# Miniprotein binders against b1l550: the designs that were tried, part 209

Target 1, 279 residues: b1l550
Amino acid sequence: MRLPEELLERARDIHSEAPSHRIKLDRVGSFGLKVPVEFKGFLLLAEADVWVSLPEGRRGVDLSRQVEAIYELSNPPKDPFSLCREAAISLLEKLNYADSSGVSIRFDAPLQDGESLKYYGVEISSIASDEIINKIRVEILGMTACPCTAELIRAYKSSEIAATHTQRSLGILEVSTKAEHPDPDKLASIIERAMSSPLRTYTKRPDEGGLVIRSLSNARLAEDVVREMIHLFLEEFGHLPEDTHILAAVRSMESVHMHDIYAERSFSLDEIRKEISSH
Key: E = the ipSAE of ESMFold2; O = the ipSAE of OpenDDE; V2 = 0.75 times the mean of E and O plus 0.25 times the DockQ between their complexes.

## First folded at step 15 (miniprotein)

Design ut18
Fold by ESMFold2-Fast, scan of step 15:
Structure ut18 (fold): chain B 279 residues (1-279), chain A 97 residues (1-97)
Amino acid sequence: as target 1 above (279 residues)
Amino acid sequence: SEEELERLADEFRELAERLGYDEIEVTREGNRFTVEAERNGVRIRITVEVDGKEIRITVEIEKDGRRIRFMYVITDPEKLEKYLEEIERIIKMFLEY
């Protein structure tokens, strides 16, 4: 049921009123919105959060304008990166009392996997103020094989192919930059190439055997994977602004332990180049 | 190259013209050019710098005392058209709002 618009003339504008306490809020918005996006030829269902800062003298945010901003820009569905950047700017323009706005979009990205598809996690955001900061986080599973156990077994059996334990490892690359969002497929590729072997959606027995053998011949510690991810990232994305901030991390679900192994490094491009050149 | 820089300058001038800007100033300085225009209280300044295959685009929009700056660093030339379209849509928001 729709109430008569004449009632708006008698109703107070609650949002424009002074609050009970003069406290600014950093993020006020609509969270968990479902939005269709177009990603590399696929129509995907994404989840979005939209928000603005709220000044200390204003009681509330126009939530309907937030939803309008993202839905106007998502029809027809477009790529989630452009949607994220444009929606953040639109939000800041539509809600003139805000000094900052933000949008986050999450989805599972399809990646070609031989004759099939596999999926990896993508979360992007854009935060607009006097400038725009774009952030992307990519998470993809791969395989690691333990080099320590491999060496022990090789020594024990005098074998050319070392037996060792293998496990699923989650690779993480997070980039925050003033430039456009990096291509998530390239970030996923960096993660997979740093691992002992990628994982597959499906395998036939010959392919599975090959995957295991490749993993065993390319055994890597979690620490090795993080360093390789950083090396490959610098080769692919070294052109980004020097104040670009990166997090590279690996969480290895160790098959011989009841706990995981975790390794990470956060850095700016300026910081890491100085470190590498000094050693 | 010189030819590439001139072609890009023309593309950005055309972008400003499509948005309805009448007073468009294009300034060239080495491997860089800047497009400046103002219409209905919305001022734009687009700086484009070319180094080999890398194209760096900085967009500044000023309206009602508020200024916003954003950039692109393009290493894949096939993405240029997509980002030009995005820039046009963003500036249009400021003109229409």
Scores: ipSAE 0.780, ipTM 0.923, lowest interface PAE 1.0, mean pLDDT 86
Fold by OpenDDE base, second read of step 16:
Structure ut18 (fold): chain B 279 residues (1-279), chain A 97 residues (1-97)
Amino acid sequence: as target 1 above (279 residues)
Amino acid sequence: SEEELERLADEFRELAERLGYDEIEVTREGNRFTVEAERNGVRIRITVEVDGKEIRITVEIEKDGRRIRFMYVITDPEKLEKYLEEIERIIKMFLEY
């Protein structure tokens, strides 16, 4: 049942009223929207959050206009990077009382693994104000083999390939930049290359044996993985603006302990270059 | 290359023309050019810098006292057309609202 339009003339515009407390809000919006995106030839249903700032003199945000802004741009479906940037800008234009806006889009990104697919988690964000800052977070699972246990077993049995415990490890790269969003496949590749071995969706017996042998021959601490991720990131993305901020992290789901091992480094490109040049 | 910079300048001029800008100023300095234009109170400034194979595009849009700046750093030439189309769509949003 649609209320008669005549009732709208009698109703106060609650959103435009002065609030009881004149306080600016940083983010007001709709979270958990579902929007179609096109990614690497796949049509995906992504989760999206949209928000704007609210000035101290306005009681509420026009939430319908926020939802319209992203859905207008999502038909036809487009790449999530363009959608994110364009929607953030559109929000500022449609909601002219806002001094900032933001969009976040989350989905599982397909990654080819032979004849099958694996995946990584991705969150793409854009924050618009006087400038646009683009943020991307990539999470992918890999495998790590412990070098400490390998050394203990090598000392005990004198084997060329020492047995060690292996575990799943989650690698994380989060990049915030004034440039466009970095390529998520490249970020996922950096994480996988920094680990002892990648995971596979499907393995035949010979392939499984080879994967484990590779992991054992490339044993790495969680700390080694983070350092390698940073090194590989600098090689691939050194062209980004110097004020680009990076979080590199690993969570190792340890197979011999009841707890996880976690390591991280947060840095700007300028900061890390100065650090490396000082050695 | 010099030829690449000239081609880029022409492409961005044509972009402004397609958007209905009539007074387009193109200023060139070394490996950089700037395209400036105004239409219906929407002012655009696009700066393009070419460094080897890297193309840096900075877009500034001003309307009703609001200024927005965003940038691209292109290392893959195949992405240029995609970002040109995106820039065109973005400027068009300001012209339509």
Scores: ipSAE 0.758, ipTM 0.913, lowest interface PAE 0.7, mean pLDDT 92

Design ut19
Fold by ESMFold2-Fast, scan of step 15:
Structure ut19 (fold): chain B 279 residues (1-279), chain A 99 residues (1-99)
Amino acid sequence: as target 1 above (279 residues)
Amino acid sequence: SEEELERLADEFRELAERLGYDEIEVTREGNRFTVEAERNGVRIRITVEVDGKEIRITVEIEKDGRRIRFMYVITDPEKLEKYLEEIERIIKMFVEYRE
């Protein structure tokens, strides 16, 4: 049963009324929407949040227009980056009382791993006002090997390949820019290349041995990994606007401790170039 | 190159024409060009700069007193067509939305 649309002529327009308290709200919207996206040949189920700012004099947001905007743009499924940018702009156009709009989309991205797939985390957003800020966060697991224990064992046995502990480490790159979202596969690649070795979904015993030997021969502190990620990022993405902000971080899940080791650095491209060239 | 710059200027002029703009002004300055057009209170300004394989595109849309700016820094030529299509879809939202 559908109620007659004639009732809309007699009902109060609740959303346009004055609120009980004259307070601005930064984000009001529809959260936890399931949307299909097309990512590098894969159809994926992503989760999206959409929102707008709400001025102090307006009681509510028209949520139906928000949902219509993202559903219209997601059919047929398109790449999540274009969807994110277009939906944020569409929300500002459709909701004229808003000073800003935003969209975030999160999904697990498939990455080719021999004859199988592995997955890494992607979260993107676009925030539109008088300009658009695009943000991407990529998280992928890799392996690190402790150089401190390696050196101790080398001193004890005088071995060229020293035994040491290895562990999973989570690498994080987050980029906020006025340019389009960076390619997440390139960000994931930077993280993996900075690690002692990447992780695999499927390995046979000879491949497992090779992975372990690679990590042992390339032992790195969490601090080393963060510095290498920054170096590799600048090589790949130095073309981005100077006010681009980056977070590079590693969380090492130490196999010999009850706690993790964490290292991070936040910077703008302008800041880091001046730092590197200052001496 | 000059050939690439001229080709891109023509592509953006055609994009504006497809969106219904009649009066389109294209200004050339060294390695860049700017396309400006206005129709029914919707004004666009698209600036394109070419430096080797890098293409920088800035799009400004002004409608009903609101101005929005967004940009692309393209280093992979295979991405250009996709972003041009996205730019067209975005401008179309402003030109065709009547609510």
Scores: ipSAE 0.775, ipTM 0.915, lowest interface PAE 1.0, mean pLDDT 87

Design ut2
Fold by ESMFold2-Fast, scan of step 15:
Structure ut2 (fold): chain B 279 residues (1-279), chain A 99 residues (1-99)
Amino acid sequence: as target 1 above (279 residues)
Amino acid sequence: SEEELERLADEFRELAERLGYDEIEVTREGNRFTVEAERNGVRIRITVEVDGKEIRITVEIEKDGRRIRFMYVITDPEKLEKYLEEIERIIKMFGAPLE
């Protein structure tokens, strides 16, 4: 059923009315939208949130304008990074009462893993005002091996490769920058290279043995992984604007404990360069 | 390189021309150039700086008292064409100068 359009002439314009309280809202929008995106040759189903700021004198936002902005730009499906940046700018242009706009898009990214695929988590956003700030968060699982237990076993048995416990660890890199979003595959690669070894979708027995030996020969604390991630990030992305903010973190799901180990560091490029130079 | 800078300046001038801007000014200084264009109350300014393989592009758009600025720092030359296309799409959002 469709109501007659002439009713719009008689209906109050609720959104433009004064609110009950003159309070500015930071984010008002449409959350949990399903959007197809094209990522490196794959058509993926992504989830998107779109929002704008709402001034203290206005009761509501034009939600239909928000949905139109992202759906117009997502048909045909395109690269989620361009979609994110373009939609945020489009929202700000379409909704003149807003001081800022934002878009976030989440999806699982395929990554080539031998003859198969594995997946890592990607969340991106673009927040537009007088400038645009682009943010990306990449999460991927890897393996860590405990160097402390390895050392104890080595002391006990005097072997070249000591037995130790291994566990799945979640690596996290989050980047906020005025430049375009960093390539998520490069961020995922940094995380995996910082780990004792990457995880595989499928492993044959000889390859499984090799992976375990690699992990044991490259035992790393969560603290070691975070430091290595930062080092590798600076090598790859040191060209970004100096006010770029990074979060590097690892959550190690310790196989010998009922609890996890967590290590993190947040920093700006300007801050970390100053810190390294002072040593 | 001077040759690369000159090529990029021409590409951005042609982009402004394709979008219907007729008041186009290109200014060069060292490793940098700026393209400024105005039409129908929309003003665009694109600044490009080249340092080796790094290309820094800053885009500013002003329309109806609203200003927005965004940038790219490109170290992978194969991505340049993609970002030029994105810049063109974004500028078109602020109202095509061709009416």
Scores: ipSAE 0.746, ipTM 0.892, lowest interface PAE 1.1, mean pLDDT 85

Design ut20 (at its last look DockQ between E and O 0.81; V2 from the best seeds 0.76)
Fold by OpenDDE base, second read of step 16:
Structure ut20 (fold): chain B 279 residues (1-279), chain A 99 residues (1-99)
Amino acid sequence: as target 1 above (279 residues)
Amino acid sequence: SEEELERLADEFRELAERLGYDEIEVTREGNRFTVEAERNGVRIRITVEVDGKEIRITVEIEKDGRRIRFMYVITDPEKLEKYLEEIERIIKMFLEERR
């Protein structure tokens, strides 16, 4: 049922009214939108959140304009990184009463694994004001082998390759920068290389044996994995602005304990360079 | 290289021309150039710095007393075309009248 236009002319614009309490809001928007994106030749349905700030003198946000802004840019489907940046800017331009805007887009990114696919989780965001800040979070599962148990077993059995417990570990890299979003495949690769071994979607018997042997030969604590991620990140992305902020983290789902081990470091590129140069 | 910087300056000039800017100022200083133009109250300032294989692009757009700044750091030449197209689309959004 379409309301008569005459009724719309008589209706107050509730959104433009003064609020009962003059308080600025940081984020008002639509969460859990579904938008198509093109990523590495795949058409994916991503989840999106869009928001703007609301000044103290305005009761509500024009939510329809927010939704329109992102869907106009999503047809035809495009790269999710460009979509995120363009949508954040578009929101700020279209909703001129806002002093800031933001977009977040989440999906599972395909990653080639031989003739099959594996995946990693990605969340990208752009926050627009006088400047634009781009954020990316990559999460990928790998395998870790415990060096402590390996050393105990080596001492007990006197074997060159000691058995140890292995577990799934979630590696996380979160980057916030004034530059464009870093390459998510490179971030995923850094995480995988920092672990004892990558995971595989499928393994043939020889490949499975090789994967386990590699893991045992490259046993790492969760702390080792985080330090290695930081080291590899600096090698690949040291060209980013010095005020770029990074979170490197690992959650190890330990196979001998009922709890997880967690390790993290938060830092800026300037901070970590000063730390390394002081040693 | 000097030749690369000149090519980039020409590409960004052409971008401004395609967007309908008629008064385009290009200023060069060493390994950096700046493109400045104004059309219908939308002022753009694009600064490009070349350091070896790294290209840093800073875009500033000013409209109605508001300024937005964003940046690209390109290490792969293949990405340049993509970001040029993106910058063009972004500036075009500001040139459109608010409905």
Scores: ipSAE 0.793, ipTM 0.924, lowest interface PAE 0.6, mean pLDDT 92
Fold by ESMFold2, look of step 17:
Structure ut20 (fold): chain B 279 residues (1-279), chain A 99 residues (1-99)
Amino acid sequence: as target 1 above (279 residues)
Amino acid sequence: SEEELERLADEFRELAERLGYDEIEVTREGNRFTVEAERNGVRIRITVEVDGKEIRITVEIEKDGRRIRFMYVITDPEKLEKYLEEIERIIKMFLEERR
């Protein structure tokens, strides 16, 4: 049933009224939207959140305008990074009573893995006010091999056994910057290269053997995975603004333990450069 | 190089012209240039700085007393056209009338 359009002329505009309690709100929006995006030739269904700030003198947000803004920009489907940045700015322009806006987009990014595909997690956001802050978080699984156990086994009775425990480890890179979002494939590559070996969707036995040998040859502590991620990040993304903030982390699902190991470092580009150059 | 700066300045002048800006001021200061224009109460200021292989673009849009600023740091010249198109779409949002 569609109500007569003429009612809009006679009804109170509840949203533009002052509220009973004049308290500003930081985020008012629509969460869990499904938005089509195009990523490297794939059409994906991403999950998006949109919001704006609400001043103390305004009772409500024009929620339909929020939803309309992102869906208009998503037709036809386009690059999720451009969509994220453009939608955040569009929200701020369309809902001019807000002093800030935000958009988050989450999807599983496809990555070619031989004749098959694998996926890694991507979440991006753009926060618009006087300036735009762009954030990207990438999560990808890899394999790590324990160097401590490998050394103990090597030393045992001059053993000829090349062995240690291996496990899946989740690598995380999170970047907040004034520049455009970094390329997620490059971030995923940095994480995988910092690990002992990548994970694959499937392998034939000769390739599986090679993967295990690679991991044993590149045994790394979780701490050193994080350090390597930082080193590789600086090589690839040293051009970003110096106040760019990074979080590098790994969670190792240790195959011989009942619990996980976690390592993390947060820094800005200018902070880490000073730290490195002091040595 | 001087030729690269001139080419970039022409591209941003053309971007403003496509958006209907009439009076476009371009100023140069060494390795940077600034494009300024105003149309229908929408002021733009685009600053481009070339430093070796890096192209830094800062866009400021002002409408109704509100100023929005965003930037790009381009190290891959193949991405320049993509970001020019994005900048053009964003400025167009501010020039369009509400429906």
Scores: ipSAE 0.751, ipTM 0.911, lowest interface PAE 1.1, mean pLDDT 88
Fold by ESMFold2-Fast, scan of step 15:
Structure ut20 (fold): chain B 279 residues (1-279), chain A 99 residues (1-99)
Amino acid sequence: as target 1 above (279 residues)
Amino acid sequence: SEEELERLADEFRELAERLGYDEIEVTREGNRFTVEAERNGVRIRITVEVDGKEIRITVEIEKDGRRIRFMYVITDPEKLEKYLEEIERIIKMFLEERR
């Protein structure tokens, strides 16, 4: 059942009214929307948040126009990065009282893993005002092996490949830039290459043994992984604008402790280049 | 190269023509060019700079006294067509009437 549209002429336009208090709101919108996206040949279910700024003199936003904007752009399903950028711009065009708009999209990205797939986390956003800022966060699990225990066992056994404890570690790269979103597969690759070894969805005994040996032969502290991630990032993405901001972090789920180890570094490209060039 | 820069300038001129712009100004300065056009109160300014294999594109759209700017830094030439299509779709949104 649908109420007659003629009632709109008599009903108060609540959203356009003055609010109880003249306070600007930074983000008002529709959160937790389910949206289909096409990512590198896969049709995925993503979750989206859409929002706009609300001026001090306006009581509410038109939420139906926000949902309309993202759904119109997501049918047929498209690349989530283009969807994110286009939807943020579309929101400003459709909601002319807003000074800024934003879109965030989250999904699990498939990555080829031998004859199977593994998944890593992707969260992207685009914030539009007089310019657009694009942000991407990639999280992927890998394996680390403790170099400290490895050294003790090496001393004890005089082995070239020392026994040590291994654990799952979560690698995180977050990039905020005026340029287009970086390729998430490249960010995931950087994280995996910085680890002692990648994790697999499926292994047979010979492959599992190889993975373990690789990890043991490449023992790394969380601190080592973060530094290597930064080094590899600069090799791949040094072309981004100098004001690009990066967060590199690792959370190691230590197998010999009841707690995790965490290491991180935030920096701009300009800042890190000056730091590295000093020595 | 000079030839590559001219090819890109033609591609962006054609993009503006497909969007219905008829007054298109293309200005070249060294390793960069700028395409400017206005139609139905929507003014666009697209600046493209080529440095080796790197292509930097800045798009500015002005409508009703508001301006928005966004950019691309392309190191993989295979992605250029995809971003040109995205730019065209974005500008088209501004040329469409508000509902």
Scores: ipSAE 0.786, ipTM 0.919, lowest interface PAE 1.0, mean pLDDT 86
ESMFold2 (binder alone), look of step 17: mean pLDDT 83; pTM 0.840
OpenDDE base, look of step 17: ipSAE 0.731; ipTM 0.897

Design ut21
Fold by ESMFold2-Fast, scan of step 15:
Structure ut21 (fold): chain B 279 residues (1-279), chain A 99 residues (1-99)
Amino acid sequence: as target 1 above (279 residues)
Amino acid sequence: SEEELERLADEFRELAERLGYDEIEVTREGNRFTVEAERNGVRIRITVEVDGKEIRITVEIEKDGRRIRFMYVITDPEKLEKYLEEIERIIKMFLDYRK
């Protein structure tokens, strides 16, 4: 059922009214929207949040214009990075009382894994004001092997390749930049190369044995993985603006403990280059 | 480099023309150029700098006293067309939406 348009002439415009308290709100919007996106040949279902700032003198946000902004740009489905940037800018244009807008999009990204696929997590955002700040977070599982236990077992058995515990470790790279979003596949590749070995969706026994031997021969602390991720990141993305901020982290799900081990480092490109050059 | 700068300047001039800009000013300064145009209260300023194989694009859009700036740092030249299309779509939003 649809009410007559004549009622709009008699109804108050609640959103344009003064609020009970003159307090600015940083983010007001529509959260948990389902949007289709096209990612490297795949049609994926993503989850999106859209928001704008609300000035102290306005009671509410035009939610219909927020939904219009992202859905107009998502039909037909397009790449989530362009969608994110364009929607954030569109929100500022459509909602002129806002001094900032933002869009966040989350999805699981397919990655070719032999004859199968594996998946890694991607979350991106674009925040628009007088500038656009683009952020991407990539999370992918890999394998680590403990060098400490390996050394103890080597001493005990005098073998060339010592047995040690292995575990799944979650690698995290988060980048905030004024430039376009970095390619998530390249970020995922950096994380995997920093690990003792990558994980597979499916392996046969000979391939599984090779993966385990690779991991054992490349034993790494969580701290080692984070440092290697930073090194590889600088080789691939050192061209980004100097004020680009990066978070590199690893969460190791230790197979011999009831708890996880965590290591991280946050830095700007300017900061890390000065640190490295001082050594 | 010189040939590439000239081609890029032409591409951005054509982009502005497709958006309906009549008065387009292109200024060249060494390894960069700036495209400036105004139509229906929407002013654009696009600065493109080429450093080796890296192309740096900064886009500024001004409308109703508000300015928005965004940028690209392109190291893969095959992505240029995609970003030109995105720039065109973004500027078109400002031209099409009237209050």
Scores: ipSAE 0.764, ipTM 0.914, lowest interface PAE 1.1, mean pLDDT 86

Design ut22
Fold by OpenDDE base, second read of step 16:
Structure ut22 (fold): chain B 279 residues (1-279), chain A 97 residues (1-97)
Amino acid sequence: as target 1 above (279 residues)
Amino acid sequence: SEEELERLADEFRELAERLGYDEIEVTREGNRFTVEAERNGVRIRITVEVDGKEIRITVEIEKDGRRIRFMYVITDPEKLEKYLEEIERIIKMFGAT
């Protein structure tokens, strides 16, 4: 049942009324939308959040216009990065009372692994005000081998390849920049290269053995992985603006402990360059 | 290269023209140029800097007392066309009323 449109003439516009308490809100929007995106030849159903700021003099946000803004841009499906940037800007244009807007889009990104697919998690965001800031978070699983246990075993029993415990580790790169979103495949590659070895979806016995041997020959602490991620990031993305902010982190699901090991570094490109140059 | 900078300047001029902007001014300084244009109270300023293979594009749009600034840092030439199309779509959002 659709209510008669004539009711709009009789009903108060609740959203445009003054609130009982004149307080600005930072974010008001719709969370958990599903939007189609095109990514690397795949059509994916992504989760999206859209929001705007609300001035102190307005009771509510026109939520229907927010939802309309992102869905208009989602048909036909486009790359999620363009969608994110364009939608953030569109929100500010359509909702002129807002001084800021934001869009976040989340999905699992496909990554080719031989004849199969693996994946990494991606969350992209754009926050628009006087300037637009683009944020991307990439999470991918890898494998780490412990160098400490390897050294103990080597000391105990001479072997060409020292046995050690291995574990699954989650690598995280989060980048916030005034430039466009960095390439997520490159970010995922940095994380994988910083690990002892990548994970694979499909392994035959010889391949599995080779993967483990590779990991053992490249044993790394969680701290080593984070440092390597930063190093590789600087090599690949050193061209980004100096005020670009990065979080590099690893969560290692240790196989000999009941708890995880976590390591992180947060930095700007300017900050880390100064740090490295001082050594 | 000088040729690349000139081509980019022409492309952005043509973009402004295609979008119906008037009073288009192109200013060049070294490895940088700026395109400024206005239409119906919407002002756009596009600054492009070329440093080797890196192209930096900064877009500013002013409408009704609001200013929005965004930028691209292009190292892959194949992405240039994609971002030009995106910039065009974004600028069109401010003229759709």
Scores: ipSAE 0.743, ipTM 0.903, lowest interface PAE 0.7, mean pLDDT 92
Fold by ESMFold2-Fast, scan of step 15:
Structure ut22 (fold): chain B 279 residues (1-279), chain A 97 residues (1-97)
Amino acid sequence: as target 1 above (279 residues)
Amino acid sequence: SEEELERLADEFRELAERLGYDEIEVTREGNRFTVEAERNGVRIRITVEVDGKEIRITVEIEKDGRRIRFMYVITDPEKLEKYLEEIERIIKMFGAT
C-alpha cells in the first residue's frame, strides 16, 4: 500500500522543525548497515555506522540522505578505507547543517596462512569536520609462552628448551591519524611478529610441533609483546604525522590461571620519540 | 628529484583540468608545489611535498563557507595512483551543478 502523494502537502516536515529542547546532539545516524567491500581481492560483507552532528535548532536528521551517501559510494564495492573516508566527506557535503560527520566500518580480514586462510578483526573510522581524522583498530590472536615458568623448568631440568605454559593472546593495535589509514595487513604482521609465535588455521603434527618449539624458544611476557609491537610499529610507520596517536595492547588468556593478563600503552609519535631518546 | 616533482605537478594540473576547473594556478617552492583552482564557487588547493621517498599530499576544499582538509603520506609509490583516483572522486562530490 502506497499512500496518496496529496498527503505530502498536508504533512508537517518534522525533521526541519524546532525540537522540544534546544540541545545539540553529537551523533545521529544509521547504525548496523550491511555494505559490500572489496579487500585485497576478496568481496566481504562489512557492517557500517554513519552519523552526523545535529544542531540545537533542528529536530531531526535526513536519515535517507545518510544511507544514500554510503550505498552510492559502495556500488560497485570498493576498498573499505576509501569508502570510509569518502563517505564521511560526502555526509558533510550532503548535510550542510552538520558540524561533523563520521563513518565506521567493521569486517574480518582474510590473511594468507601458508596454503590456507586465517582471519583478523578490523574496525576503521573517519571523522570529518574542518579536517579528517582516520582511525584503525586491528585485533589478531597469537601465542605467548611464559618465560618465568620456562626459567624454573630450565633450572630444574638443565635443558636448552625449557617447558612452559602457552596460551592464546589477543594483540591490539589502534592508530588515529590525519594521514590515510595504515595498511591493516602490516599492523597484523607487527602484532604476530611481536608474539612468541603466530597461530595457524590448519597444521599437521610436525608443523604443530614446530609452532610449539618456536613459542617455547621465544617466550615473552605480555609486557614484552607490547614493547616489541611499539618498536616494530615505529620502524614501519614512523613516517606518520607526529600527532598520530597509537594504542598497543595485549590480552593474554592465561592457561594456568582463572583470569587474563593485560598490558597496554597509549602514546603519540612525538611523545614516544622523546621518551626513547631519554635514558 | 626535480624531474619527479615536475611530473607530479603536471599530473595534478591535468587532474584539475580534467575536472573542468577554471583559473588553475601552479606554484613551485623548492621541494613542493601547490595547485589552486576554482569552479562554481568551489575552491581547491592541493599541496604536494616530495622528500626522498615520501610524498605528502594535502587537499583543501572550500564551498559555501565550509572548508575541509585531508592528507596522505605516501611511502609506497605504487599507492600513488590509487590515492590520486580517490582525490578525484572526493573533489567531484563538490562539483555542484
Scores: ipSAE 0.768, ipTM 0.908, lowest interface PAE 1.0, mean pLDDT 86

